# Designs tried in a protein design chat: VH-VL binders against Peptidoglycan editing factor PgeF (pgeF). Part 3

Target 1, 264 residues: Peptidoglycan editing factor PgeF (pgeF), of Synechocystis sp. (p74606)
Amino acid sequence: MTMGDDLWGWQNINGSPYLTCALLAPWPHAFFTRAFYPQLPEQLITYLDPQGKAFRVKQVHGDVTLTATEIGQTPLAPDSTHPPADGIISDAPHQGVWVASADCTPVLIGDLIGKRVAAIHAGWRGTKARIVPKTIDKFLALGSELKDLRVALGPAIAGEVYQVDPWVALEVGQSVQAVQKLATEEQQWDHLSTMVNPPVLPDAEPEKYRLDVRRINQLQLLELGFAQEQIAVAPHCTFQMEELFFSYRRTHTKEVQWSGIVSY

## First folded at step 7 (VH-VL; from k3 with light chain Y92S)

Design q2
Fold by ESMFold2, look of step 7:
Structure q2 (fold): chain C 264 residues (1-264), chain A 125 residues (1-125), chain B 107 residues (1-107)
Amino acid sequence: as target 1 above (264 residues)
Amino acid sequence: QVQLVESGGGVVQPGRSLRLSCAASGFTFSTYGMNWVRQAPGKGLEWVAIIWYDGDNEYYADSVKGRFTISRDNSKNTLYLQMNGLRAEDTAVYYCARDLTYDTSGYWYEGMDVWGQGTLVTVSS
Amino acid sequence: EIVLTQSPDFQSVTPKEKVTITCRASQSIGTSLHWYQQKPDQSPKLLIKWASQSISGVPSRFSGSGSGTDFTLTINSLEAEDAAAYYCHQSSRLPHTFGPGTKVDIK
């Protein structure tokens, strides 16, 4: 396994940069940048696997993860050609699973032994609802073992700049079971604000906080029993790195980047 | 076709109750925050209440706290406003409105992009 | 509570001229300011969100600007169909509040 800061590598296609993670090296994968806009997964997959078929869903900020087979069996979302969900697990070779983001955390997962891969869209609502742990449970139900999973939390809005209302910070923080089990909200706030690398930071504006959603997802994974070396967290901030990423918080416009991983 | 349709308005005496309904169609109701907004005859808009996408959190204008209750049934795509202890000053057209609640904002209050046609409530002796 | 004021209260404007409506907040609301149009006997319609972001299906002649406490809605070339009341709305703090409205008529 590679040391922390050198897990993330920039790659290039015709001058357009994209990001890869060493923990996911066995699988073709990418966290694409804004430079690939307006290309869609059906086009982007050809950079990763010319034989591959792209799978995607209508993201609704929920907690549902579908297998590639289940996508074909699930009713479409209103006004969409895709079923509603926020995560996808592969169930055959040459399946690319994809999520769009512009500040929410794109999570890519690979199973070294079981060969399944997943992509998850994890914003604050999905994180509160524990979409990542629920997806891990689905891997296990399909026969995967925890020790074989590798998880990459990709570029997202950084905690240092992600201003939120207090109850958003608290309710997302309560999705960490160690926090939820504390007897009072005062104890929960204290824990979230004072732990090493705290997921909740103060904001200069009264009655606002800053929330690190990637850190919360990392804490959820550690609670499930993941070793630290099974989890990579991108240091990249979609809000601050304007040349590389779209950010909904920055512009309030709907442009996105795509992240995907392909099974073989 | 995204649509909101209010019902349940009418003429009532002071101190009585009404329940307003708002039927939603053409979108995934359970992913959006919902508002009630009212407009007294010849007056401007007044925000009344908001409820989270999952129904777990509600907030009210001071003028209606303790008398009005906002609720939703996501399985029926329906928003409700229970209005108790009605007063003459509650006379208004009541609109339901869909809030844009994209997760990436961190503020689920992103403006009200879809409105119903409204239902008139008249509180009169 | 955040108080919004609008200026002017009323204006009568020749077609094709530029219309400017201002909204001022009693304290900073960042960009959490939204604009609505309400035509006679109709429901409000969202025109601009987050101070400056356009809404699909809204004519490009409508634009918004501002941040903090001072905001502007602009109609670059007024059309007859734009005769309406215009409201600003803040969503930074509960209770949410609306401005008192600006009525725009065709001269």
Scores: ipSAE 0.097, ipTM 0.645, lowest interface PAE 6.3, mean pLDDT 91
Fold by ESMFold2 at other seeds, look of step 7:
Structure q2 (fold): chain C 264 residues (1-264), chain A 125 residues (1-125), chain B 107 residues (1-107)
Amino acid sequence: as target 1 above (264 residues)
Amino acid sequence: QVQLVESGGGVVQPGRSLRLSCAASGFTFSTYGMNWVRQAPGKGLEWVAIIWYDGDNEYYADSVKGRFTISRDNSKNTLYLQMNGLRAEDTAVYYCARDLTYDTSGYWYEGMDVWGQGTLVTVSS
Amino acid sequence: EIVLTQSPDFQSVTPKEKVTITCRASQSIGTSLHWYQQKPDQSPKLLIKWASQSISGVPSRFSGSGSGTDFTLTINSLEAEDAAAYYCHQSSRLPHTFGPGTKVDIK
């Protein structure tokens, strides 16, 4: 099994396509496309597990991950019927954990031995705040072992089209500890732009850069000690693949697709 | 209901200080960038300062740099503007405004979608 | 610093007619240009974001266009309640800046 596009498979329900990842094969899961809009996780979970209960949060672009139990114990966000968070870890069988996205990285995680699953919404703010490493730490605190975890980074806006302000690119890049430890910002910029598969790319407009948020999340996982075989990165771009995905950058409208994974 | 309410305006003498507050309610304050914008009587809008959602980064217009300090307390849902060394040209209505530094945009700022009613600062003898 | 200019400074317009306001940036700002309406004795209100994107609750008669350095706000059929000052605002680079405003009055 190779680590590239070989891990990603298109599936179909009633003519509507969605993606699955081979690393997550033990768990019912999906990175749904725009074709499923306006269906919500409470409806979508029936395609994955008819017995499943859907869990979701009010995403606030932060670094908090809640267990399914903690969701019921956390006060609701002021503008929502859900508590504020950007990640969910299952704590019982038949729990579907879900995140919405339209350019931000949906991250699905499974624990082959401990059976826990997670869904994380990782935009640039959450990536800067290291939500994915913090969620891994929570798995470990719950008794998981790093070698048993499998992580899929789903469809998101690709670095080659994600124009950002310079300080966004730099501060998100500094969330990689090898970058943060460099003595000067000049060295940090140079490292981010010249490493293999660089997460920061030039933009034609002066004082703008391009940022690969999936690549930053991948780098964070690698520095935690994940083997490359434990991480899958979708090559799909929500901005460029208009027929399949909503993109906030493209339309500045709030339509989303959902990604979810169900524990057993 | 989403609301911003400024307070702390008044009449002050040149060279003195004043602290403005902006109380936020009805939304998760800590996820939004915040601005101060002012408008001198009969004049147009002038951007004054901005602060990031987490309070870590701030920027100022040249006209106020070194004299004004923007800050926020996310635990109290409050934005502040400390105004030192006030001058006659600082006389204005001061608005606080919510800026969506929405994560998917990848820019710091997207526009100011919610504004307070403003608080008047008059600098005169 | 990016300087924004607006034209005209003032328009007096018959109801139901089309209003066009232009904003020019001193250097390219892509589409990071936003429009605000300010009625007498009121706070500013966001009308258009990202040069051309609609805002919920803003009447469809308001539209924006442009990119780079030249931008236009259009009121397709002026209503009496549209008498106001209109400002463009760039968010491409700090410091953020506003245009000087365009006052639109009803004839």
Scores: ipSAE 0.196, ipTM 0.678, lowest interface PAE 5.5, mean pLDDT 91
Fold by ESMFold2, look of step 9:
Structure q2 (fold): chain C 264 residues (1-264), chain A 125 residues (1-125), chain B 107 residues (1-107)
Amino acid sequence: as target 1 above (264 residues)
Amino acid sequence: QVQLVESGGGVVQPGRSLRLSCAASGFTFSTYGMNWVRQAPGKGLEWVAIIWYDGDNEYYADSVKGRFTISRDNSKNTLYLQMNGLRAEDTAVYYCARDLTYDTSGYWYEGMDVWGQGTLVTVSS
Amino acid sequence: EIVLTQSPDFQSVTPKEKVTITCRASQSIGTSLHWYQQKPDQSPKLLIKWASQSISGVPSRFSGSGSGTDFTLTINSLEAEDAAAYYCHQSSRLPHTFGPGTKVDIK
């Protein structure tokens, strides 16, 4: 991108750091850190928009994105006060849309013209199922134009440390059209491992690979026709940056950080 | 109330087929991986097969590969095990078990937290 | 495949005493090891996941430790209801495998 790698800015509330992205400057937004745990979106939104209403879902690692209106119309997940989904699009002003993460990619989206915002939880299952492209399709169906969208892929587990089984790497990689079109698995592996900034890296253990889920989501967006300047990818690794982020891979405990964006 | 209930066990002759079912309730079945685990009389646990949450991937123990097929119907909240070419050594109680799911790890198989009561399959003449 | 061994295969233990069960993997499995309890004529029950992580509803007297190839399940102050078979289970590589089991009886 033509803007520098300093698209990502650290902000502070009473000594607690959170991250913002310059591409999303028109909207109140944050990728919060572990320092804000155990605060929930209903409290966190007051830092962004005191008159905003927080919307969240029961994340199930799927491919469904709901509008704020659809949240009220969708049956609740079992033993939850929220419907199952992994993304939310705003449909009115002063709506904060939120996702939790601890290694999975939090994706925040703003529409400069249509004014809609979204938050997406994109782990490897959702990425394989193309939740981000499906959410973009939903923006377009609601009247947005692709050139007006700005996308930030937030802190997540880095490809350099995200060890996975081979079939996870391959099947998530196959969600990229350029990979899917190749005739053999050998060609698919080669493409995924040798392209510029490869999403699949070797691991020291036989029959293991390392997977960059943020890079796969970036590739999906580029194939939809996004310009590089419309996409920001955070360099932050939730696994490696223990002082700032919870990581399920590191501790196998379910503490999370929240990321959110508020419509205006 | 989370529950798994197996059915379809019985006595069959060697070489015959049998289909086991596992009915799931009280949770969002389509978000969990599912396993079959068996236990021969007086013996330990033996992992048999696993299927991913969406049915796209399945894996088998070498002892059953080519003879057994795991499948699921997420619209019916049901897991299946089709067992062909049954042998005396397949005699066991068969359990279905839910795998915990955490998308943040490369270790999708996080232990089996919910088990059914089991269904007995006896292969004898 | 990864072979798991357990030691001892059987132990009879005085009530309220500590029980230690070991599980050894034929090659490194990191922390992808889980422990199960199976009481007579019952289905297995998950006790510990990821070598050492607690499961909600499992008594605090159960704990696990280890990584790599050597793992331990500990029952601090054995209760009468803990008489059961205990199995380790690895999920690092397919095919998944169980240890042969350790039977614990109350003296």
Scores: ipSAE 0.018, ipTM 0.606, lowest interface PAE 7.9, mean pLDDT 90

Design q2
Fold by ESMFold2 at other seeds, look of step 8:
Structure q2 (fold): chain C 264 residues (1-264), chain A 125 residues (1-125), chain B 107 residues (1-107)
Amino acid sequence: as target 1 above (264 residues)
Amino acid sequence: QVQLVESGGGVVQPGRSLRLSCAASGFTFSTYGMNWVRQAPGKGLEWVAIIWYDGDNEYYADSVKGRFTISRDNSKNTLYLQMNGLRAEDTAVYYCARDLTYDTSGYWYEGMDVWGQGTLVTVSS
Amino acid sequence: EIVLTQSPDFQSVTPKEKVTITCRASQSIGTSLHWYQQKPDQSPKLLIKWASQSISGVPSRFSGSGSGTDFTLTINSLEAEDAAAYYCHQSSRLPHTFGPGTKVDIK
């Protein structure tokens, strides 16, 4: 933790640490750490809401968000007991919505007035495809208002260490409308690298860049009209904080941590 | 059971075209990048082309660029290779291969963990 | 384009002996190197990913090491079924490339 992150709090349950965000205080929620592995959402929800039912999906790094009702109506993914999607919105009380991650951004959302909550798995593929804005659009279609939403972007791989190919950095950057509208790739690169808190950083290796996926998602939200006070961005890096988080970039293994939020 | 099955190979004259198909089953096809790799008789492996999981991005070896087109139909779980202007040096067994990918690393390309049986293309006058 | 070279081209080895195959890249590729085995008349099979990461179901006698430009595949005690061609493959830069292969036979 750094100074100025008083929105983020470490909690403990049965000797295992997990993270909460003050913007989401009205809802039971957690960004769990590796210490909870191999527990699943069906077990983890009992720490947040003993009455709650856990909802999850087969994450496919896409741009689809389902309501809890739609999960029951959507065909299952091959080799899975869950339908394919990367986001979930609640549609009744006592529903816990969950995503798994190991470097991709877990995004938790609460609606102060409409009472709906969401969990989104936002990796670079989903971010390029604008899963977070599409989920916001789904909140609005369900009757939510933008001003009532609170968004927490959880622990993920930090831009400072997330080396990517140039085409990944550019194409994810182009998901920001201000970038997409520029006439040339040279202008797009320049904008992405010189703005305040740039989402694209140089790398020492030729023909590589570093990409801050959380920053890109933040920029997408700001373009939709969110105030900065509605968005919290965790400073925690899953790659660098080995003792607390699994990281696919670090180990190339598929262990994950879970993040979830419960409606009431 | 995870499986890739190629089809569409055969014997053709130089300058003609063939279209290869690769049918995928037993996994979520739309989450994986797909490759074509070829092997001329008695020779080593040569990478031919790759396509993104969603079909939006493709890259080709210089030896086939402009003549071959990789594509996919995620609704049919099928990968394609359209081969135009075929030459004798294109004679090979063509394999489709799934890339070991997971977005957690930020790379699409983690090695080819599932391969089809191959389909033979012979270009001969 | 990154050129991979392999050494040796061919190796005839008595059973139970250690086999060492090297792969050298023309430029640094970090650990973005993968090893494949191809037995006669079969499709290639992934043995090692990311220079040194094991693959489930691959015998423990296979191991990999290296980073940057120099990589090694080791078979610590050769078995008869290991007679095959072995290829290195880089995924650091497009176009992806394979090494020319190393054929390993039983002496």
Scores: ipSAE 0.006, ipTM 0.535, lowest interface PAE 9.7, mean pLDDT 90

## First folded at step 9 (VH-VL)

Design w2 (from q2 with heavy chain N35H)
Fold by ESMFold2 at other seeds, look of step 10:
Structure w2 (fold): chain C 264 residues (1-264), chain A 125 residues (1-125), chain B 107 residues (1-107)
Amino acid sequence: as target 1 above (264 residues)
Amino acid sequence: QVQLVESGGGVVQPGRSLRLSCAASGFTFSTYGMHWVRQAPGKGLEWVAIIWYDGDNEYYADSVKGRFTISRDNSKNTLYLQMNGLRAEDTAVYYCARDLTYDTSGYWYEGMDVWGQGTLVTVSS
Amino acid sequence: EIVLTQSPDFQSVTPKEKVTITCRASQSIGTSLHWYQQKPDQSPKLLIKWASQSISGVPSRFSGSGSGTDFTLTINSLEAEDAAAYYCHQSSRLPHTFGPGTKVDIK
């Protein structure tokens, strides 16, 4: 059951904060903060499910989501013990699926009826390539129904501070069907900048824009037929909330936080 | 471990063509933008071209636009530079370089963190 | 196009002394500036990324600072192996551009 407008709750383990979402209450889950670095999913899962097994991938900023079974069947990435992908969907109980982020959107998904869960790493490249819709298609192919899915878009860099090049803003924006179908780039820019809660904002530099990647992912989900109450969007900005999150844009360093969800 | 190796350089006459290759290993090639940079004998570095990680977009310096074509084959982990209409001023060592990228950057082209050893192209009779 | 200038063109420096190289951009590039070292007959090597961030495996005597239009590379105690050309490079906008280079020799 959803608790009104306050879907996001802070939790604490020994003074270390992490975030949960009410839409995902049936599943143990967390959007962990920098306070848990350098712990890895194999350790972090013990906070969520002592019986759980952690699944993760070598994130390559693409559009591939693997099931837990497919992870064992997929060749490993170069110099890694993990196969390349940017999303994971569970296929048995007690599987924790995990993604790392430092400004990119961590997306956690639960299926109330089919019991499957997923974690997706959605940066601007994955969003342009529609990794979230492709993962939803995989849920449906496995027998899930749209109405039973609950999606949480976690802490990421906020559109208000995410300065990007124009071609990044436009090409990511074109991943929204309503934008893609417009006949001219002029119409596409106008739509992206004037719609309610616009995903593209102006920047002080005339050759730059600001891009809200979480809003683009939300728009993609709405166009697939999700009701608004099935989607939670975290208001937390990894760039601005330095005490809680690592941000690549802020420091250009590789430290990450982990987000995960466990099937039952 | 992470490595770029250029090949295909040599001596060619003006007006002819040459194709350079850059073999990549030790990293996920398909997630990185790639550059060509050249250096004429005794001169500084000159940026030549870039291609996006998936090959969707490319950009060229004005000095080579219309004559050079950058391309990539992600299934072979190889970057290419097709150089047509070669001139004496194209004589240089040509380097391939990997773009400095992390997925969170909205500046897709952020710098060059890995360089090859270079291949010499000499345009003369 | 963003023009980068470097000063000085050339330095001859006694070992163990400090070297400072400046780079100026024709318009603001934030911190999208990177420094490269090129030793004789070698490929360029990235020394400093994002104006001031260290690179694993690069000696700690190399440091960078600046933002906007004015940037510096510092070698705090010059070693013999640091004799090289040094280039600044901006990645803020296409086309990418390099500074003209600064040659550093050991006296």
Scores: ipSAE 0.271, ipTM 0.694, lowest interface PAE 5.2, mean pLDDT 90
Fold by ESMFold2, look of step 10:
Structure w2 (fold): chain C 264 residues (1-264), chain A 125 residues (1-125), chain B 107 residues (1-107)
Amino acid sequence: as target 1 above (264 residues)
Amino acid sequence: QVQLVESGGGVVQPGRSLRLSCAASGFTFSTYGMHWVRQAPGKGLEWVAIIWYDGDNEYYADSVKGRFTISRDNSKNTLYLQMNGLRAEDTAVYYCARDLTYDTSGYWYEGMDVWGQGTLVTVSS
Amino acid sequence: EIVLTQSPDFQSVTPKEKVTITCRASQSIGTSLHWYQQKPDQSPKLLIKWASQSISGVPSRFSGSGSGTDFTLTINSLEAEDAAAYYCHQSSRLPHTFGPGTKVDIK
């Protein structure tokens, strides 16, 4: 469909493919593939903006988003050269903001008017804690307007293959406020499994479910008042597309791909 | 260096209570699930309890359910096991262990990658 | 509750020989099975995670295989330091469970 696959374009640098999103066309950006490993944001940014400075954090699967300025003011994580956080918002031109992923959802955001960009690492813990809505709130506090924001939810593990324990599915589902407000867990399960494009799917193994974390993040954004046209959801599955992406679920190893977006 | 250190073991009479502590250092304690595992003298490992990284969820083996309480204080990097109604069969070395809790796994609890040295609890009349 | 059984209970093995330890689960646990080594008077140590994934600092002679209900730990060329008890552990379902252990001694 036009709002799905047509928004996503494959690009190439020196034979290595990466993905871009039409909603973010005003900003240099990329969802890089495994082909760029082991390059880091400090190298990768030169493909997007030779004048740019790369900003990254020590991802801790939390709900904190820092501005580029706040990164310099935040104590470093233990045994890391970076402060702990899972999202970054730019606050000056030529700043590249970056997140690493291997199944968790990389989220890139641009503000058409306010010029700020963001990158968010949204796994199930961060999604449960509503890191994406909290980052949107931070954009608004900085003067952005919701109608000017464009959000791309990048390659991640697909709901069709992401087997999880029941409490993970339920607690992440409860991060959608319409679900949380239902009176019983039975109602919550029913809602999550029967809505159009349901974020919770059945699994053949008893006491297991499948969870679409990208869909939950999309639902959170729609609840904030985003129009569907402001949100692009990548159809790409990091687990299934082995040639293109690392996947922690597939290999249980920590190799990652990077996604980034540069402000102007 | 990543380290777990148990304390609070000792000799106690049947029916009494004891509280074990596990002090964590060298890692971000609040991002990991934690286990208690015990081992009776000359016997194998027996899983006792687990608590989720934020303390919101805990589970127990049937042998201790209703008598033991696992808890944590993330501000003090400390895991606890409150042991009530102790029996001779609870005599064991008690280990705390760090759960391997990756967000992308989608499972609430996984394997145990770091273990403490253990603390001995002896229940004897 | 998922019951894990291990075979054999005990092995006495000459140095440099291959050791094979099996673990069977009472129902499918996918690859949510982990192996631990416990040397005399020491705490357990994780050897293999997720049935077959190696752990940094563990000698390459240790390997794991299997999925579903049948799992194997292999020590390709036994060393003197490998005399220990070996336990499988499942993390697929609560409560977590351990196998009863396999003791490996040097002959």
Scores: ipSAE 0.190, ipTM 0.682, lowest interface PAE 5.8, mean pLDDT 91

